# Miniprotein binders against a7ua95r516to809, part 121

Target 1, 294 residues: a7ua95r516to809
Amino acid sequence: ASLSLLSISDLVPDLQFIFFWMSNAIEILYFIQQKSPAYMQTIELMDDKAGSKESLLSATISANEEAMTILEEVIMYTFQQCVYYITKTLYVVLPGLLDCNPFGTEPSSEQCRRAAGVCVCAVCVMPEAVRRVVSVFQTTSDLLQQYQVHSEIQSQMFAYLFFFTNVSLFNQLIDKGPARGWFQRSRVLQIQASVKILLDWAKGAGHNHLAQKFFAKFCSTVTILASPPQQLSQMSWKALCAEHPSLKPVQLHRILTQYQLMAELGPLPIWQPSSEDEAYIYRTVDLLESFENH
Key: E = the ipSAE of ESMFold2; O = the ipSAE of OpenDDE; V2 = 0.75 times the mean of E and O plus 0.25 times the DockQ between their complexes.

## First folded at step 8 (miniprotein)

Design da27 (at its last look DockQ between E and O 0.83; V2 from the best seeds 0.00; counts 0 for: pae O 7.0 > 1.5)
Fold by OpenDDE base, look of step 8:
Structure da27 (fold): chain B 294 residues (1-294), chain A 80 residues (1-80)
Amino acid sequence: as target 1 above (294 residues)
Amino acid sequence: SMTYEVTIRTDNPFDLELIAFALRILAKAMGLRVEEVRREGDTLRVRISGTPEQVEYFREIVELWLKVQGIDARVEVREV
């Protein structure tokens, strides 16, 4: 119940605090890494009169390693907390993306209209459900930039968020899709358009490669489902496997089976799995994606 | 080993928390013993124990760190 009301805006104060400490810890770690060698060299050049250089050097190395370890723990902890809060927000808004009709005249969000007239920004023209998802990613991007978080950490953050999004959307589509009518061609085209908006945002934000990589499974699924029956029925199992390597055989088989049912197609011998894949199409454990595989 | 008081003053109170965190980590990384960290208004006081050379180097590192962070702060070191 309480999760449904959680918006990314409600988490911004807490996220700001976490990002602040994460960024600072990274900067301090980097600073220590850069200056420690010079300090050790200074110790080595000191006169032995004040005690064992070796003991001081050893103590300094040990202290440095301990400090670096603590900083790494802080960075890891803060990273995990950010991911936790952001993914919790994504979990709430992602189902709306599958139900979204991007071709509908849903009124643009009242908020953008109020401030400066007809805002024609890409966000203002987005369907509300897509805008909500994009808002989570945009807020994350803005915070990472605001606190000047190291680029590698930014990339890891988005990699995980895209991974999470792909897993969530894919699993929902496979599990609930048939019952929700998401496998209907018209609905699939809506989903495809909505995902394209998200991918276009990711491209504009500089995360095109990550988005293409981590959304591959969901995009492949949507692409297959969006294909006209006349076109898809001409593609062999092997051709589909080759074109959609992100899909496991069990996943592809499930998609094709559900497509066949939806399109009222009889059994298609051309979609019959190869003898090599036949053992794998029954691995139901591999049907849904795991969140732990990251 | 002697005890020193490092005093840092800044006009931005928000920076003092960051500075306190950084000082603890930097001191530890240098093998300095941090005895006490106190905040008094716009002033941070850090009591550390080490050699004169270590403390001088610590001062330099702290000043450099502050500069890199764009924090306008004055650092004073006194033997206690």
Scores: ipSAE 0.015, ipTM 0.308, lowest interface PAE 7.0, mean pLDDT 85
Fold by ESMFold2, look of step 8:
Structure da27 (fold): chain B 294 residues (1-294), chain A 80 residues (1-80)
Amino acid sequence: as target 1 above (294 residues)
Amino acid sequence: SMTYEVTIRTDNPFDLELIAFALRILAKAMGLRVEEVRREGDTLRVRISGTPEQVEYFREIVELWLKVQGIDARVEVREV
């Protein structure tokens, strides 16, 4: 029933409840880990007049491990629920990044209209589509901080959110790009600018390394498409594979095919796959990415 | 192995759900058997079975955990 939700702000009460229990389960787990060794030592030092100390210690160790397992399951379940809610809102807002023009299509912005209808610092005005995505990330970050969620869990959550974002944007671009005109150079430059705003947010939020790692496939795609024809045509297939290791042969081949078409560089393929890759450039099963975590 | 009743009183009833969960888990982590957990208004009553030494250590651990969490609650332990 949660798939009907349209914005992250509508989910905040549910997310607060889930983060509350996740954070407390983490803290109780940590507390137990810190106190268990000393407690087990008190059992080992007990006066064993009844001859049952070893049995008590063994049973206590087993119960201790079961308690920690229960907490780990609570943490895993609450993490999965957070990710479920958050990615549903991301799924709805992410396609808008591919359609938006960050350079001047929002004249209704009060900040943009004051300068005689021209914004000299065009990138400083955040487009609505970008703002919707940033709002999801920022709200998530604020909630994680509010509930003092352990930094490792915060990193894992953003790693997954960036992974999901990358897969969603890449699949949409590859699948719908030809029909939507997203491979046109002017459109690619707009997409690149919009993604830069997201990357700047991630850097300011302390997640730059995660964003660089998990956006690699989409960023490589945009980098290739944004390249000047004189530069790209001078690069061999082997060199492009080496510069863009996140792209599978079928994906790179599709991107270069669209690039050549939109740059009107003639009908004959410019880039010749290596013999080892030639078997893979037509594997359509590998073209789109899975949302499953690997 | 004796049965004890741990009574938790707090002025914030929202905290009682968290305290009940924590006490079950902390008792289990110490090898204590939780026989019953009852909530009566602003009071939580937990029946546990263990040695007197285990239960006293459990009381100390619960009080420490409450302090770490910043939860203002009173803990009483009675043999039953």
Scores: ipSAE 0.696, ipTM 0.925, lowest interface PAE 0.8, mean pLDDT 85
Fold by ESMFold2-Fast, scan of step 8:
Structure da27 (fold): chain B 294 residues (1-294), chain A 80 residues (1-80)
Amino acid sequence: as target 1 above (294 residues)
Amino acid sequence: SMTYEVTIRTDNPFDLELIAFALRILAKAMGLRVEEVRREGDTLRVRISGTPEQVEYFREIVELWLKVQGIDARVEVREV
């Protein structure tokens, strides 16, 4: 396998072809939906001298439904192909986001030290790993714009891409995090800064509402792990559930357990599950998120 | 019903594949039978069966679709 074959730039020609057909199929579908009622009305107003009007109308309605079904299948197929290629690229680049450091560069740090009155050194630098993820989203946005894909389909595509990114990052962090040191506070703060760069990109691209909705689980996880021990230890289980409704009991329990281990805190009874949730904290099948859950 | 040949001519041959797909799907949406679709250089020839009223409406719909898409093409219809 070559990593260059997974670069979004290498896929642009194939994606352009798929976006071309998807966009045109959507436009034809919309055109048919707008014009069909007038045509059906024309058939209904025909003289029925031979008693064939009912048969003609029924046959035309059936043919019209078949034509729209064909277009819907083309749109679905091309949409799925775009999503497949884009998410395949995302899957390769997303783990890098969990390992990168967006804070400072040597030249910038030296300049900040020299110009002590300026707070420039507090600005995060976009790491290569984050840039690769942003490039995938930006290329997708550019292609949707180039082919004038309807805003509703554009929203559906980014909803799925954000959903996929959220699930991928969450599962990587929960499953691989303990072994890779990703639950260490310094690493969590780096992850939080990197995620903010993605969220800021989404806001700039007009997708803030979708990003807030579909990144909720991963954002909740990072927020909890980045919380100071004093603040987090003062929150009850019910308060944490209320602040983080996207997390399932088993997920919240796992996150808090990892927080205790990494912060070197002893057992804290304050995070006792409610009687209603106690049975669910051991549901291992609910720990990781499914990529197939639409 | 009678058989008609719809001829589409465009200066941009790259549009012909899209036009062919659109004509086929639009004809189906109107309950018209597409017997044949041929490409001859810059020209697309579509053979369809239908009533004169259906085929005339089809010509109007095709011309409107081309205009909405910004495609410069000439549409001719003849009975075969």
Scores: ipSAE 0.607, ipTM 0.902, lowest interface PAE 1.3, mean pLDDT 83
ESMFold2 (binder alone), look of step 8: mean pLDDT 86; pTM 0.834

Design da28
Fold by OpenDDE base, second read of step 9:
Structure da28 (fold): chain B 294 residues (1-294), chain A 80 residues (1-80)
Amino acid sequence: as target 1 above (294 residues)
Amino acid sequence: SMTYEVTIRTDNPLKLELIAFALRILAKAMGLRVEEVRREGDTLRVRISGTPEQVEYFREIVELWLKVQGIDARVEVREV
């Protein structure tokens, strides 16, 4: 009950505070890194009054390293806090993406209806469940830009968020998909369309490469499940492995087995794992993705 | 080492916390001891211990940092 009430908007004040300190800590770190060499040179050029110069230089170097370490700790801590809050929000909204029907005229949110000017922005035309996910990413992007966070840190943030999203969606689909009917072709096509909207947003936001990389496993799964039986039944195990290298043998085998059951296909010899992969298809520990492997 | 008071005045009091943080870190990075940081309205007062040369360089670095940040602030240094 209480988790469903957490919107990204509720976290914005806390996130703003964290992003403020993160950005400023980064800027100060770069400033120190740029100015420290010149400062050390000024110490080196000072008159050596009774051998104190070397001691001063050593002490200054040590103090400088300690200052940089503190800044790095602040950056890491603030980064982790941002990730924690944002992923908590994603955890709440991501399940809705799998249940979303993007082809249905779900009424636009009451807020967009009441504003006499129908915002025809790409976000306003999104299904509500997709919009909620995109809103988390967009809010994150807006905050990163507002506080002028260094581009490398922005990339790392989105890399992790896409990773988390992929793992979450993949694990939910594999674990709960059969029971929830998400493996049905009509439902898979809905999921595929919803993910496409998310990927299109990521492309528009300048994160196309990261999105393609980190969503590869989920996208491969959805692509296989969306394939017509007539087409997929013509593809060998080897061909499927080659086309979907992001999937482990155990994952591919599970997907194909569930597809077979859903499509009421008899056993397909062409999907039989190779002798090399046969030992790996039974490694159930590798079936679900881990959040720790990032 | 002598004790100095660095006074920073800015028209943007919201930036004083940032300035205070930056000053502490910059002073530390320069091997200066920060003894006290006080905020009095729109003014930040920082007591530091160091040599006259270190403190002068610190003033220059702080003024440069403020300029880079686009913060309009006056920096005054006095021996205490």
Scores: ipSAE 0.371, ipTM 0.785, lowest interface PAE 1.0, mean pLDDT 89
Fold by ESMFold2-Fast, scan of step 8:
Structure da28 (fold): chain B 294 residues (1-294), chain A 80 residues (1-80)
Amino acid sequence: as target 1 above (294 residues)
Amino acid sequence: SMTYEVTIRTDNPLKLELIAFALRILAKAMGLRVEEVRREGDTLRVRISGTPEQVEYFREIVELWLKVQGIDARVEVREV
């Protein structure tokens, strides 16, 4: 289906409303979890003069569980809505990252400048396309901070956003890369530099571990494609698999095949997969990654 | 069980929707039945059914929640 172009800035008022309710539902849930044991004990220690203490305790436990279930549903719903709107915006801006040039369109630029926590140097300028992606992550971080959302929920949100970004970029590069010229060495180096800006942002925001985990596949892909022909030709299939464990055999084979074609290294393929891997490569359809996380 | 009216007055009327939601959930978590919730300007009036001991504990819990949230509000409880 066609997606409308939306700026993250256009969504801030709606996101503020959703974050407000998500944050408050989380706080109420934690408050109930902390205070309920003492309340239940108070009921349990009451004199059973009317003979109804056990009935009251049972009814209260049931009602307490229902209250927590309602809060969990509100938290889940609001979390899913935030993720939906944020990833919808990411989906629109991410393709631009694969086409932009972070090395600058003005070769005469000699100054190093700091922009949104990233240093922009004479040979490395933050392109508008990269800035749009960083803006989505930064706005999300700002909203989580503004509404004092607990760190566990913050980590879950960025884990999903990084997962989504990785899948989107990987699938686009693998599916459309050859036709769009993205496998050309000059383009790959531009992509690598752009991705480094995103990873540097994530590190500065305290999410380095999540970024390393969830960007592994796309980073491995770009690393291979940016490797000099001399370096790659020295590595066996086994060594490449060991160096890039995040890539499935079919994905690694596809990347190497495209690399050989673009680098004009001669006959295809120079790397020999194992017999077991070869059988898997030609039988499976697991080339592209799924957005499903079930 | 007796019926009680819990009245919340705040210097921040914009928080009344949050306070109303919190009171409903906290009452439910404590096994109290909420009969009605009314908003009158800067004031929320909540009618609940429960024992005197449960309702007094509820008042303490509500006051504690308001304090933890940094919400400046006054809580009053009366039997109706």
Scores: ipSAE 0.683, ipTM 0.921, lowest interface PAE 0.8, mean pLDDT 82

Design da29
Fold by ESMFold2-Fast, scan of step 8:
Structure da29 (fold): chain B 294 residues (1-294), chain A 80 residues (1-80)
Amino acid sequence: as target 1 above (294 residues)
Amino acid sequence: SMTYEVTIRTDNPEDLEYIAFALRILAKAMGLRVEEVRREGDTLRVRISGTPEQVEYFREIVELWLKVQGIDARVEVREV
């Protein structure tokens, strides 16, 4: 009941109000931009008496600039408010994505019996935790469409939401993963399948390019952790850096260390950092990602 | 250089807050001074100061704005 109060659906009325004002401010801004030249021309064509026309034109240009500034501030403020409410909701629901199983529940008498590995790639179910995250993105998309917000602003919104989601998931996995068992192979495969559901949603919504760009770090992390030991052991540090350029040396080193601890199958490779990167693998301040956008 | 009262009447009073915001911004963009904005039921009254030419153009812009927004409203302008 109390958890339901954190649902995106509970914020819809507040978000509708904010999107309403944001969309309207944008439309007024474009209307003014479109009509101002004609109005200025009208002033210039007026009969000039006692030189008052030049003063009127100058005053009107200043007033027009002030009106535009007010609208830009309203748009920026409402955009930031939407981001605040949406990301606050995302932050609560995102950790659940790392703990859910999209390969279905334990087989019952009415379901196909699951054998180790047999049904892993055959059946995927959208877990409640993944559904909650998708619901946040879908509700955002629906509101942007309902209020006819320009596509550029929609792209900026999803760029930030994907950026936030990537940082949140990456930081949760790196910081809490060892204690939660998230680096175990079976758990990593579940995480990979859950992330694929989010990426498939983004592709369907027309945001594939943004998703590929802003999920790169978390996707690289999960890809490395899901790699078979035989494949990963044949890759050099430099090859891994080249394949996963979004990862900082300290991040890659932490991921590989966790992989080595969890594998426990045959001889475990020790990936040697390049001499150029050796100093950087100890920069703990760079381990977790910042939520600050550049 | 005169004061005018712009009256907007709509069948949807919920639109009046949005219309009031739009009119304030449009008037400012045109160099018109907004002296007062009052809402009375289904009616919005805006008092503006400007030249006759500016106010006439303002009426046209407001009517065009309402049409673009799909808002069914009547606009009246009176010199006070």
Scores: ipSAE 0.355, ipTM 0.809, lowest interface PAE 2.6, mean pLDDT 83

Design da3
Fold by ESMFold2-Fast, scan of step 8:
Structure da3 (fold): chain B 294 residues (1-294), chain A 80 residues (1-80)
Amino acid sequence: as target 1 above (294 residues)
Amino acid sequence: SMTYEVTIRTDNPEDLELIAFALRILAKAMGLRVEEVRREGDTLRVRISGTPEQVEYFREYVELWLKVQGIDARVEVREV
């Protein structure tokens, strides 16, 4: 049961069933939207012998709206079920991304030579923890392609999955990072390399724009933490806020405080919050991100 | 309004669950009441109430949907 929860492959039969019904509900909805106007015109052209044509037309319009509402509910329900299964799997595998070392995984020259392919060496370099996350995204993409789900729904699904991944990784790093040593420079560089693998996958899959949008907060955090001390110390608080608009003042302040502690730099006046932002930092409790704020 | 039986026959019985779902939704979209839906082997029987004109358009609507979906099935309508 535990192993099944850790593997996206174990959920494929359930996901196939849900994607099948979601895809068919979408197709039926599209069919009704395209063809109903012709039927409505037919009602208007009927001979009104009983004086009931207006009543019939009104009732048919109402019934048509109900039918579309039922399909929209089926589509929403099946979409939410897919998201539930996929994000439940992601939740289990995502913390591993923060602990893995992509620099310690090098394929042998023999493996690359035998495979005779560039992609084989890239796959061999990918840590298993990162591979598990990529497998969830790839399986989702494969199922969307298998059931020919419209591109707009596909985009909505990856938007939510990237949103969920970003929030999960950001909260894990901010909340548990200090105790786990994740703010140490060597660890941050490993995290940055692992995230690049996810972003490169997203780009290859045609989702670069969504990945850039929804990973902004976590990417900003990692970018700041990976910055050389000399470079970071030359930036004012205002400049950092301008470069990282996805971060709230309290989040930026926490990240910089952890950076100073891990790098043993001590307090630097140039990273002082503006008087306005400083007031919000001391009054707000909004450090972690909510999964409910889409 | 009269009662009609719509009979769908297919060589692929595995399609009948999808066809049944679609017929219920398409009938509702046209303002038709579905009284009963029964599966008998390779055959789906749907009982609907409506005017002759509504039911004839429903038959055409179902045939068009089956064609658009690439589903091979035969549609028959009779008054019960």
Scores: ipSAE 0.539, ipTM 0.881, lowest interface PAE 1.6, mean pLDDT 82

Design da30
Fold by ESMFold2-Fast, scan of step 8:
Structure da30 (fold): chain B 294 residues (1-294), chain A 80 residues (1-80)
Amino acid sequence: as target 1 above (294 residues)
Amino acid sequence: SMTYEVTIRTDNPEDLEMIAFALRILAKAMGLRVEEVRREGDTLRVRISGTPEQVEYFREIVELWLKVQGIDARVEVREV
């Protein structure tokens, strides 16, 4: 085994160290891809004193392919390690988004001081929980820029982070939401405002398309819960399914059931799916989203 | 084939581990055998086996890669 490769597999859980190695492996890969054709031609022009030119060329092509494979494995491993440590941090801070109030009435002295001594808007403040999540995304963006990671890899990383965030928030809301009061309209509007801060950050960072794609399920859920009861009661089950294609029928049914139960403005008519819709709901039994199945 | 020692000297010794990795991968991509890699302070020594033409091309590619990466380092090659 290569001592250099063994050293890389003994990674310290420090994001800067991992980003450093990932970035350098990517640069080496691109350099080899660019230079390999010219090198292969130089082999063809070399003196064949040993009478082994054909064998040398064949062996070099095989060695080149092995070198590319090693680099791809290093890039994949370091990418997975970055994602692992970043998502582990997100795991801790994401649930706070569902409990925070961006319309807080009393900004802390710390928040006022961080606003350069100017009084923060009493209606609109960035909660600490939202700031923690934004900080994780911003730190990731800063590291990707610091190590000049190619835009393709940067897009893949944020695609996965947004996917993870969406699944985590959706699962927390669906699984724990009813018991914690998160389905009440006033709480849903607070959640919607907090999520808008994350989406606005993503837009500013150049990731609007990825955010729209990967937050679709959670955004649909929040949109339904924030909708006026009268608007929802006027829509058929078929129309609701068509408006929210990111939601599985069982997920949509759960959301609507909780919406009816927790309505602040009084009782709503119970949505009754057709026998065909009911059969489809029963066939689609997965209520919570998997981090492994996307 | 003959054995050569490629010596890299840099004022930034913290880069040597990454440089060593790069040289191993570049050598493998070129079909050269890496026999030994040693680090001593500001100096990296890599022993490779190959034809004189292959090793000279390797030196040129290593110098080009270092230049593209903005790494200030000196490359020397000698037959062992």
Scores: ipSAE 0.583, ipTM 0.896, lowest interface PAE 1.5, mean pLDDT 79
Fold by OpenDDE base, second read of step 9:
Structure da30 (fold): chain B 294 residues (1-294), chain A 80 residues (1-80)
Amino acid sequence: as target 1 above (294 residues)
Amino acid sequence: SMTYEVTIRTDNPEDLEMIAFALRILAKAMGLRVEEVRREGDTLRVRISGTPEQVEYFREIVELWLKVQGIDARVEVREV
């Protein structure tokens, strides 16, 4: 009950504070790194009043190293806190993406309806469940830009968020998909369309490469499940492995087995794992993705 | 070591928090002791202890940092 009430908007004040300190710490760290050599040279050029120069230089080096270490700790801590809060929000909204029907005329949010000007922005035309996920990413992007966070840190943050999203969606689909009917072709096509909207947003936001990389496993799963039986039944195990290298043998085997059951296909010899992969298809420990392997 | 007061005035008081943070870190990086940081409206006052040479260099670094950040601020240093 209480988790469903956590919107990204509720976290914005806390996130703003964290992003402020993160950005400032990065800028100051960079400034120190760039100016420290020149400062050291200035000390070296000072008149050596009775050995005070070496002591001052040593003290300054040590102080700079300590300052940089503290700044790095601040950056890491603030980064982790941002990720924690954002992923907590994602955890709440991501399940809705799997249940979303993007082809349904779900009424636009009441807020967009009340504004006499129908905002025809790409976000306003999104299904509500997709919009909620995109809103988390967009809010994150807006905050990163507002506080002028270094581009590398922005990329790392989105990489992790996409990783987390992929793991979450993949694990939910594999674990709960059969029971919830998400493996049904009609439902898979809905999921595929919803993910496409998210990927299109990521492309528009300049994160296309990261999105393609980190969503590869989930996208591969959805692509296989969305494939017509007539087409998929013509593909060998080896061909499927080659086309979907992001999937482990155990994952591919599970997907195909569930597909077979859903499509009421008899055992397909062409999907039989190779002798090399046969030992790996039973490694159930590798079936679900881990959040720790990032 | 002598005690100095560094006063920074800006037309954008919202920047003073960032400036205060930067000053503390920069002072530490230079081996200066920060004794007190006070905000009074649009003015930040930082009390530091160091040599005259260190404090002068600190002023230069702070002014350079402000310039790099695009912050229009006046820096004054006085012995206290």
Scores: ipSAE 0.068, ipTM 0.596, lowest interface PAE 2.5, mean pLDDT 87

